Miniprotein binders against q9bqp7. Designs and how they scored, part 131

Target 1, 240 residues: q9bqp7
Amino acid sequence: VPQNWFPIFNPERSDKPNASDPSVPLKIPLQRNVIPSVTRVLQQTMTKQQVFLLERWKQRMILELGEDGFKEYTSNVFLQGKRFHEALESILSPQETLKERDENLLKSGYIESVQHILKDVSGVRALESAVQHETLNYIGLLDCVAEYQGKLCVIDWKTSEKPKPFIQSTFDNPLQVVAYMGAMNHDTNYSFQVQCGLIVVAYKDGSPAHPHFMDAELCSQYWTKWLLRLEEYTEKKKNQ
Short names: E, the ipSAE of ESMFold2; O, the ipSAE of OpenDDE; V2, 0.75 times the mean of E and O plus 0.25 times the DockQ between their complexes.

## First folded at step 13 (miniprotein)

Design Js4
Fold by ESMFold2-Fast, scan of step 13:
Structure Js4 (fold): chain B 240 residues (1-240), chain A 104 residues (1-104)
Amino acid sequence: as target 1 above (240 residues)
Amino acid sequence: NEEEVIKLILEAYKYEDEGDYEKAAELLIRAVKLARELGNPKLLAAALFLLVEAFYEMGRYEEAAEVARELVEVAKKLAEEGDPERKRMEELARWMLEEIEEER
């Protein structure tokens, strides 16, 4: 139980669109500052078991690929993920003029993997947009806020080589989603409320992506765990 | 011969994936010996790292602790000689030693 509990949802907000909402999705730039990012908090508060498993994986890969080969492999994985996010932002962004889309974007394995999910995504309100929780003092850059099957969600796009059919397989991803959700719900740059999350795990071979929908109750459960990680980060930072 | 050490360690990873820690340890003990003979502290650290896990999973805590202590020293020395990533390995080796001591 966190000692400095704060609610994830904002009772002053609605998830329904209103006349003050922009017609174009919000894209607020992330500014570097002393306030920690969600990613940094999570990376700095990994359990020893999580660190061990990551190091075990790295050691094996380095032995298989060599140090330079491992560097190239991780760089390529990062670039593929970056391109996947850029393609999704492009696909979901409204266009001012009818423009021919690069068909190669739709033919990539990862984009093919998410096609059935994209058919259920509409009402995009934010893309690659910064969030800040002024009270809890953290920031983040979320991928997407849109309706998935009629429910407004913080959507996080992930790539994976191996199947991840269970939400438990996505590790800290649920914490990342609820951290963004809580920040957005209390960020003055946004006027709406998000109560649901969606983690979409896409596959390079084009096999169907796995959607992990998080309802309000599940989001509240992960929010408590996020608050504990944030408190741990703050305590560790004081001791530096 | 560095290739031989790498092959032994990678084969040990496969045995650990199967839960066969006894066979993994057998291979890793050979890898440790060869890495020492070659004077390759990075391969030595890699073999020791996995060997600690193998002994721990087999309940051989005295041997696991001995290997973990050597890993701490090897990783510390590598970090001091300009490999800062080994600082993380040193920290993990100390944590592994704590876990082993609690089982003892």
Scores: ipSAE 0.677, ipTM 0.911, lowest interface PAE 0.7, mean pLDDT 86

Design Js5
Fold by ESMFold2-Fast, scan of step 13:
Parts: structure tokens; sequence; C-alpha cells
Structure Js5 (fold): chain B 240 residues (1-240), chain A 106 residues (1-106)
């Protein structure tokens, strides 16, 4: 149990539509801050096992591709992920900011992979939007908040070349989702309550994406683990 | 040569993917010997890194500990000599952690 526990859900909020809710999805810009981001907290508090597995993967790839080949591979993976997120933002909230070329490129791969998931997504409330937990002092940029099969979720879109059929295969992604959820539930820029999460792993070859739904109980369990990671980060920062 | 060492290590990765740690260790022992003869500390560290895992997964903790101790020394030298402090320091820290885990099992 964390030393300084704080609730993930806000008793003053509801997941039901409110008349004060904006008519368009929120997109609050992330401002540069001394307050740590969710991704930085998670990166700085990786377990030794996680660091080992990441280094093992990196060592193998460098041997296979060479130093320059590895850099090129990593850049390409980053670009594909960025384009996938841009395409999803455009699809869920049609805007003229997404390049037609990028949409068409992804139709035969990652976008095809998520089609069956997108059929169950509606009521989009936030896209590529900043969250800040005022009390716990962390920030993040979440992908999407929308209803999935009738339940309001923080949705995180992931790309992978290998199948991820189990939530355990998604590493720290559940912690990332609940961190965003807890921040949004206590962020004054938002008025609604989110109690569920969804991690969607899309595949380059167009194979059906794996959705990992997280109900309120599972979110509460991962929230406790997130609080421990945040506490570890804070202590590490104090100790230099 | 360096290409032969890389080939041995990559073959060992494939055997580990299949859970064949005995075969992986055989290939890695050869890779370690060749890397030492070539005087290539980066390839030596790469081979030692994977060999520690192979011995650990086989329950051969005495051998895993010996390899891990050499990995710590090789990683420390690389950190001091080659100037990529953060990446090589992280490898040294991982090697020391691996050694601690092995000693706990013993």
Amino acid sequence: as target 1 above (240 residues)
Amino acid sequence: NEEEVIKLILEAYKYEDEGDYEKAAELLIRAVKLARELGNPKLLAAALFLLVEAFYEMGRYEEAAEVARELVEVAKKLAEELGDEERLKRMEELARWMLEEIEEER
C-alpha cells in the first residue's frame, strides 16, 4: 500500500452526459512543465526485470541491424505510430489537419486492424488532450476518451508487429491508462468521471487488434501500483 | 572474425526463444572465447550478457555468477573507456543486479 494514498475516482463526478459538457471533443494542449509526465515517471521507475528485457531486445536488434540500422528501424516505428495516432484523431473527430496520404497509407495495416474496435466507439469527449493531477503533481497527454461498448473509457492506442493477446504483454500500459484516468477525474478542465480503461493493440499486417478492457475494479488495482511508482519516483528525485 | 561472433550470439537468441538454454550456452561459450581473442569488448559484453541468462534459466547458478562477475568488469571498463556513459553505466548496473539475483538463488 502507498504511503500517501489518493482515490482514483472523484465522488463529485458522473460518467453520464452533462448539459455543461462541450459539444466537441476537448483537446487541451500539453504545456512544458517541471511537473513530471506519466511516461517519465514510468521510465524512471522501471523494475530491474523491465530494464533487463528492454536491454535484451535492444542488444539483439543492434546485432541484427547494426547501430545505424537500429536507429533507422526505431525512427520508422516511431513515425508509423505517430501517423496511426494522427489518423485515429482525424477519424474520431473529422478535421482537415490529417494528411490524406497518411490515412490511405495506414488503411491496409494498422487502421484496418482497429476497424472492428472503432465500430464500438462513440461519444468521443477528448482527443490528444492534456491532463494534470493537481494534488499528486503529475501530467500526461492521453489519446482518447470515448464510450466503448457503452462504457466511458480512457482509450490508449498501441501499435505492435507481434501479437499481444494478454494484458500482461502490454507492460506498463495499464499503469499509463489509470494514471491518465486519475488525473482527468481530478482535473478542473474536465467535468466527467471515467472509471474504465481500454488498451487497443493494432497490428501492422491488418490482423484484428486486441482490445484489453479494464473495468473499475481492475483500474483500482492498477491505480495502487501507479501510486507506488509515483512514490518511488518522488523519493528517487529527493535522493538524487 | 566479428561476423562469426555476431552469428553465434544471434543463433543463441533463437535457441533461447525456444527454451533451449543448453544449446544457447554452447554457442555463447564459443562466442565469448572468440570475442576475447578478437579483443572486442562490446561483443564480449553482448555474449556474456546473454550467457548469464542462459545459465540462470538452467539453474546453473555457480556458472551464472562467474559469468556475471566478468560482465560487471567488462561493462565497467567500457563505461570508463568509450564515453557513452549513460548506456554503458546502465549495462554495468544491470550486470551488478543480475549478480545480486544469482547470489540470492544460491
Scores: ipSAE 0.606, ipTM 0.867, lowest interface PAE 0.8, mean pLDDT 84

Design Js6
Fold by ESMFold2-Fast, scan of step 13:
Structure Js6 (fold): chain B 240 residues (1-240), chain A 106 residues (1-106)
Amino acid sequence: as target 1 above (240 residues)
Amino acid sequence: NEEEVIKLILEAYKYEDEGDYEKAAELLIRAVKLARELGNPKLLAAALFLLVEAFYEMGRYEEAAEVARELVEVAKKLAEKLGDPEMLERMEELARWMLEEIEEER
């Protein structure tokens, strides 16, 4: 096992409110840079099994829908995901009106799916906000940092057409969450500490979303795996 | 004719979802034969790709290896013809990986 010189949690940080912390959720824009994003690192370091499963899915969909139908399908999935994230940002932002919130609920069954999760979310600290790990040199755009059932979490909202009742079914999503967490904990734009993660899988038909809570120990386990993926990415880049 | 091949492959996907690799293999063997007769290398590659998985999951490693070797050759020729298309180059790489995994089981 390789030695881990980069901890996920920052001993110089506190998860308690600071008087100098902004009262409005942070929204730092993601700047295009040569620094790799979390999603790029994960896509470039997929296992052969992950690549096989993705290719199997694409082959089947192309046979079912045709080339143009597949493009339309993937475009619609992307658009639905984008609208879901925009709706959640609006719902969780203190500046949204009731009328705007109602319109967002009408646009997607995914919003109905997450209602029971949202009632347990409070104390929003960041929404659609850029993070950068200053020493490991990667960036990302996280969805949300808020308290879930009293615990400060990096929350990642996912849409799915198939049930994902177990965290193992969400593939690299735990790695994505801890990568954002580690980056935020070491990013000078933020002054607080996050130790927990939450992956929320929402369903188009409004079926209840599945929450996958990740405590500090589980986050540390996935952090070790994320560091291995980041190292693999760095090695591949040197050899290309 | 192409529609018949597509139908067979899609039915095979359904059976694999249910864990019925024997039925999937029957359908895919027919799809492979028809794709060869049609001279359609894309459909041939698609049928061979899924057939390797069906034989592997059934523990029929010798047959999986034979199909994987054919898939490598078909994918390589398609990648050459299309001047490095993204999908076919990935399929060649995946087919070589599948062959390596099968040989390790043997």
Scores: ipSAE 0.582, ipTM 0.859, lowest interface PAE 1.0, mean pLDDT 84

Design Js7 (at its last look DockQ between E and O 0.92; V2 from the best seeds 0.77)
Fold by OpenDDE base, look of step 15:
Structure Js7 (fold): chain B 240 residues (1-240), chain A 103 residues (1-103)
Amino acid sequence: as target 1 above (240 residues)
Amino acid sequence: NEELRREEEVIKLILEAYKYEDEGDYEKAAELLIRAVKLARELGNPKLLAAALFLLVEAFYEMGRYEEAAEVARELVEVAKKLGDKRMEELARWMLEEIEEER
């Protein structure tokens, strides 16, 4: 049980987006502060098993590709991920005024992969927007807040070369999503609340993306796990 | 280049061991890895040695050969330390701790 329990949902906020919410998605810039990011917390609190599996994978890849080949591979993965997020931001932005849709960005297998998900996405409230939980003292940059199948969600877009048909296969991604939800729900820059999460795993080959929907109950379960990770992080930092 | 050929042989052995481990054949994996460790030592290639040792710890652990796993893990700690690979060193220590708990 977390020692410092805090609710994921804010009882002071209405679950219904106010009709007065701006038609333009929020894009709050991330401020570089001493405050740890969600990603940093998760990375620093990985289990021994997670670290082992990642290192095992890395060692194998280095043997297969060589050191330089592995560096190139990792750089390409990073670049592909970045381009995918940029393309999604462009697609989901209502303002045509985003720079000339680099048609090349839209021709990715990842974009093809998510087309069926994008059909169910509407009411975009935020894109690439910073969230801060002032009480729990962490920050993050969320990909998207939008309605998925009529439910307002924090949406996290992931790229994968391997199928991830189960939410369990997404490792700490559920924790990331609920961390963003909890922060947003208590961030004064946001007037609304989210109760659901969505992890979308896009595939390079254009195969249909896997949506992993997280209802309020599942979000609450992962929120408890997130709080434990945050406490572990905090304790590790005190001992350093 | 004979050295390059030998390195490739070590790499091949380790990669084959990965396949055997993925199939649950830890005994065969360990056999290959023991050979890889020997060859890596003969080459004086600490990176390949670390890679072989790392996978060998797992193989022995999965077979319940905890004494041998611990020995290999201890060596891996030292090799990683010499390489300056802090991540591997830390991981090897954690593996060693886990092995000792099973004992």
Scores: ipSAE 0.758, ipTM 0.948, lowest interface PAE 0.6, mean pLDDT 92
Fold by ESMFold2-Fast, scan of step 13:
Structure Js7 (fold): chain B 240 residues (1-240), chain A 103 residues (1-103)
Amino acid sequence: as target 1 above (240 residues)
Amino acid sequence: NEELRREEEVIKLILEAYKYEDEGDYEKAAELLIRAVKLARELGNPKLLAAALFLLVEAFYEMGRYEEAAEVARELVEVAKKLGDKRMEELARWMLEEIEEER
């Protein structure tokens, strides 16, 4: 699918706040749908190189931890990630009572890791909100849309055991961000334009999170790659 | 348990080989993996055999020893088939394809 037929940015939209913008961050619920999610498309279209690297990691971990230990480890990583996202939604929500409910969520090492990033985040417009690209037929659940250092961004919060100082270390995360961005920019439930992305990798020990800012040019480059993955998914689905 | 002790020995060899590969020392990794493969075969443990063969393909490939990499990859395909491990079988076939392109 050529990028010029399906641009990531919508020429009819502005990134500037206007009177029609809601005062409370949007939280559109994800509805059950046969349309594929961003994560499903990416999972089903991993390159052989990516599958190899994941299998190599899995094989090593199973040898180190045993099969039961590996299952426990992966379950704990998943739970930690879920709790981290819940804490961030609470922190960024304008409802003060929700922020006060669970102090345990607010005092994790991951939350300490992102404090330096959070001080630069303002103007939250969406939290844990569903997006759908009507023309390209995919859906997603984005973490956050807010201004980071004055730029409106799709922000994706990640947890990691190992340092990820380079954007190349974050694998498909840039593709997730631009997929959400393109969907939101063409979703009738939203009225604004996002042209930038931010991947924030938080660390369990509280060491400073690594922010990976994606400007409009970089987003356009990854958008082209996302369109190729979406095309691969569609072809693979037809051939199953 | 003698069998469990032997399995632990194979696992230790493979894990040590991972460490050498992290350092780019594929020659040392291959030495350890060849020993692991032999022990896994003697033990009759196809899962450990597959694990050792999988990493050994990478070690030979990174060293430019493509004929040996191809032979190990072909064995990995057969071991994966017997295990019913479709993911490993598909990866082994892909690795073989990549090796053939370098040759």
Scores: ipSAE 0.716, ipTM 0.939, lowest interface PAE 0.6, mean pLDDT 87
Fold by ESMFold2, look of step 15:
Structure Js7 (fold): chain B 240 residues (1-240), chain A 103 residues (1-103)
Amino acid sequence: as target 1 above (240 residues)
Amino acid sequence: NEELRREEEVIKLILEAYKYEDEGDYEKAAELLIRAVKLARELGNPKLLAAALFLLVEAFYEMGRYEEAAEVARELVEVAKKLGDKRMEELARWMLEEIEEER
């Protein structure tokens, strides 16, 4: 249990966007500062066993591909993920233009993989938008806020070459989602809040993506785990 | 040439050992890795030596051969220092700490 608990939801905020809200999704620019990002907190609070497993995988890949081959492989995987996120932002933006329609960006197994999810996504409120938790002092860049099957969610898009049919196989992804949610709910740039999360794991071969829906109760459970990771991060930096 | 052939043999031994470790057969993995370590030392190739030692620590640890795991981990620390590989050095020291807790 964290020593300094803070609520994920803001009782002073409405779940329902006002009718006068702009139809254009919010895109708050990310401005780097001294406060840590969600991904930095998670990366620097991995257990030693998680670090060992990552190094084990890295060493094996280097033996298979060579040092330069491994560097090229990881760079390409990162680029594919970046392209996937760019394509989704373009698809979900109501202000898409002909010049922004890069057909190569849309030709991807990952995009094919998520098509059945996208048909259930509507009411996009934010895309690639910065969040900051004013009290807990962390920042993030969330992928999407939209309705999924009628429920307003923080949606996180992930790519994978291996099936991840269960939420626990997504490692720290649920923590990432709730960290963004908590930050958004307490960020003065947003006038509404979100109580649900969605992790969508897309596959390179176009196989149907796996959605992992997180209701408010599940989000609260993961929020507690996020607070512990943030507390651990803070203690590590105090002792450096 | 002969050096390249011997480097390829070390790589093959380590990759086969990964296969056995994935299956939980640490005894077969250790047999292959002991050979890989010997060849990497003879070649004077510290990168391949570190790769073989790294996996061998795990193999001995999982078999409960803690004194041997500790010996390998201590060598890995020194090889990582020689390579200037701070991350591997830190990880090797952590593995040694874990092994000492079992002793």
Scores: ipSAE 0.685, ipTM 0.926, lowest interface PAE 0.8, mean pLDDT 87
ESMFold2 (binder alone), look of step 15: mean pLDDT 87; pTM 0.860

Design Js8 (at its last fold request DockQ between E and O 0.90; V2 from the best seeds 0.78)
Fold by ESMFold2-Fast, scan of step 13:
Structure Js8 (fold): chain B 240 residues (1-240), chain A 102 residues (1-102)
Amino acid sequence: as target 1 above (240 residues)
Amino acid sequence: SPEEIKRRVIKLILEAYKYEDEGDYEKAAELLIRAVKLARELGNPKLLAAALFLLVEAFYEMGRYEEAAEVARELVEVAKKLGDKRMEELARWMLEEIEEER
């Protein structure tokens, strides 16, 4: 599309902190209703190739592990991811939150994996915080908004186990990040502008995490693709 | 025994996955054809669907589009009987991809 009627960046906002900004990171609760989440939109609009590769992986795993074994494996992967996000929120939160931390959350291989990334993260402005794009009618729960190497980013923490069972799903990670960014930039609960994204892939064995930095131009390119996925989702819902 | 045949079918399909990882679709298809036959004899539609699913890919990658289409059509019917709407939709898409090559 040559002209974007729904821009990702808000010209009325700045990425610089001001005196009115809160001293603690924002944490707006997610209140899900009929409005679709970013994750749901992406799940419902996967390409046929992505669906095929996911089903191929699932079929193979079920044959390897049995149905019960596959359920246990999937549940364990989900739980590990949840604990990883809880640990990161605790680490990046103010002192009061850290007093209530779980020691076990801070010892995982995933946390070891991201240590070198965390050294470059500062100026945290939001953690586990809800965003809503009222005009485009979608919601999301972003992991983190902070400066990475001096640039304000929406940061998305991802886990990977060897072998990586959901490599294909990583193709949607940039779309997820820019969807959160566009929503936050136009959400009245936030006053600042985010122009960069960061996807951090952490490894269970503690191997150094891989950061995937997205500058403003790349974010704009993925934003166009996100708008197409959102339109596809809306059209599919009208035909149900 | 039925349980032993079930284990044999699973082993054949898993070996076929390994051959496909190597790009050896001909060998994968040989194993999957045997798996399909045994799954039909066993009367296990879930294992039958699993074998047919991978067999469509093997025939397609070999350029054997007529056979791929036949297997895909059977997969659609097996998925319908299983009530597996996701597999049914995926099998229909695979059939469309095959028909475009033909």
Scores: ipSAE 0.728, ipTM 0.940, lowest interface PAE 0.6, mean pLDDT 86
Fold by OpenDDE base, fold request of step 16:
Structure Js8 (fold): chain B 240 residues (1-240), chain A 102 residues (1-102)
Amino acid sequence: as target 1 above (240 residues)
Amino acid sequence: SPEEIKRRVIKLILEAYKYEDEGDYEKAAELLIRAVKLARELGNPKLLAAALFLLVEAFYEMGRYEEAAEVARELVEVAKKLGDKRMEELARWMLEEIEEER
């Protein structure tokens, strides 16, 4: 049991979006602070096995591509991910707020991959919006809050070159999603609560994306794991 | 030539990766021992670290824990000299795991 237990859900908030919520998705800027990001916490608390597998992959890739080739590969992966998120933000944003749609951003295999998921996405409440958990002292930038098949979700978009048909294949992504949920549910900048998560794995070749839905029960289970990772991070920082 | 030796070392390590992926750790270890020798002769610490890293895994999976520990200790020292803190930490963790299996 975490020493610093905190609930993922806020009992003071209603699950129903108020009809008075602005039609425009929230976009709160991320403030650079001494507060650790969700990503930083997860990276600093990886298991020995996760570190081993990642290093094994990296060493193999460097041998195959060379050092410069590996740097280029990493840069390209990052750029593709960034462009994908920008394209999704453009698609999910209200038309009135859309500056000039770069039509070129919409012509990607990743965008093709998620089309069937986007059909089930509605009621966008937030896009690329910062969340802060004041009590637990962490921050994050969530991709999207919207209804998926009628359920309000924190949606996290991922790009992959390899199939990830199982949620277990997404590594720490479930922890990231629940960390954002818990922060949002207790962030004063948000008037509503989220009880579900969705991880969408998009593929470069345009093959149908895999949706990994997380109900409230599964979110609660991963929340406990997140709290343990956060405690581990905090202890490591005290010893540095 | 040094460049030809470098290419040979890389080839040996990449072949060893394939054998390990197939579960043939004995064949992988044979190739990696050759790669380690050539990397030492070449004086390339990065390739040496790469070969040693994979060789620890091969010996560990074979249950050759004494040899795995020896290779892991060498990897720690090579990683220190390279300033690769991540590899150094990982090599220490591998060594700890090997010692727990003894």
Scores: ipSAE 0.768, ipTM 0.955, lowest interface PAE 0.5, mean pLDDT 92
Fold by ESMFold2, fold request of step 16:
Structure Js8 (fold): chain B 240 residues (1-240), chain A 102 residues (1-102)
Amino acid sequence: as target 1 above (240 residues)
Amino acid sequence: SPEEIKRRVIKLILEAYKYEDEGDYEKAAELLIRAVKLARELGNPKLLAAALFLLVEAFYEMGRYEEAAEVARELVEVAKKLGDKRMEELARWMLEEIEEER
């Protein structure tokens, strides 16, 4: 249990935006500052077992592809992920942006993979939007806030070349989702809150993506784990 | 030739990964012992580290803790020679894990 607990939900906020909210999704710009990002916190607090697994995978890939081949592979994976997120932002944006959509941006097995998920997504409130937790002092960039099957979610889009049919196979993604959620719920740039999460794992070959829904109770459980990781990060920085 | 030995070391390590995926750590260790020997003869510390890294896991999973510790200690020294701080930290962690089993 974390030494300095803080609530993930904000009782002073509604789950529903009111009529005065903007008709276009929020996109709060990410400000460069000295406070840590969610992804940095998670990266620097990985267990030695997680680091071992990643190194094991890296070593195997280098042996298979060569060092230069591995560098190309990782660069291509990053580019595919970037294009995937750009495509999703374009697809989910207001109709005015459809006239500006790059044709090549929409060509992807990953986009084919998520089509059945997108049919259930509506009421987009935020896209590629910065969040900051002013009390706990961390920042993030969330992918999407929208309704999924009628439930308002923080949605995280992930690309994968391997099937991930179970939420435990998504490693730290649940922590990332709840960290963004907690920050958004206490960020003065937002007037509403979100209590559910969704992790969508898309596949390069176009196979149907796997959605991993997180209700409020599950989000609260992962929030406790996130707070422990943030405490660990803070303690490590005091000792450096 | 050095290039042929290098390809053979890589092939042995990749085959060992396959056996570990199947849970056959005994077969993986046999391949990795050979890979380590050839990597030393080749004088290639990166390949040596790669073989030692997986061999520590193989011996550990078989319960051969003294042998796992010997390999982990060598991996620490090879990682130091390479200036590979991440591998050095992992090797030290693996050694600590092994010592808890003794």
Scores: ipSAE 0.721, ipTM 0.938, lowest interface PAE 0.7, mean pLDDT 87
ESMFold2, look of step 15: ipSAE 0.688; ipTM 0.936
ESMFold2 (binder alone), look of step 15: mean pLDDT 89; pTM 0.893
OpenDDE base, look of step 15: ipSAE 0.762; ipTM 0.951
ESMFold2, fold request of step 16: ipSAE 0.699, 0.704; ipTM 0.932, 0.935
ESMFold2 (binder alone), fold request of step 16: mean pLDDT 89, 89, 89; pTM 0.894, 0.889, 0.891
OpenDDE base, fold request of step 16: ipSAE 0.765, 0.763; ipTM 0.954, 0.954

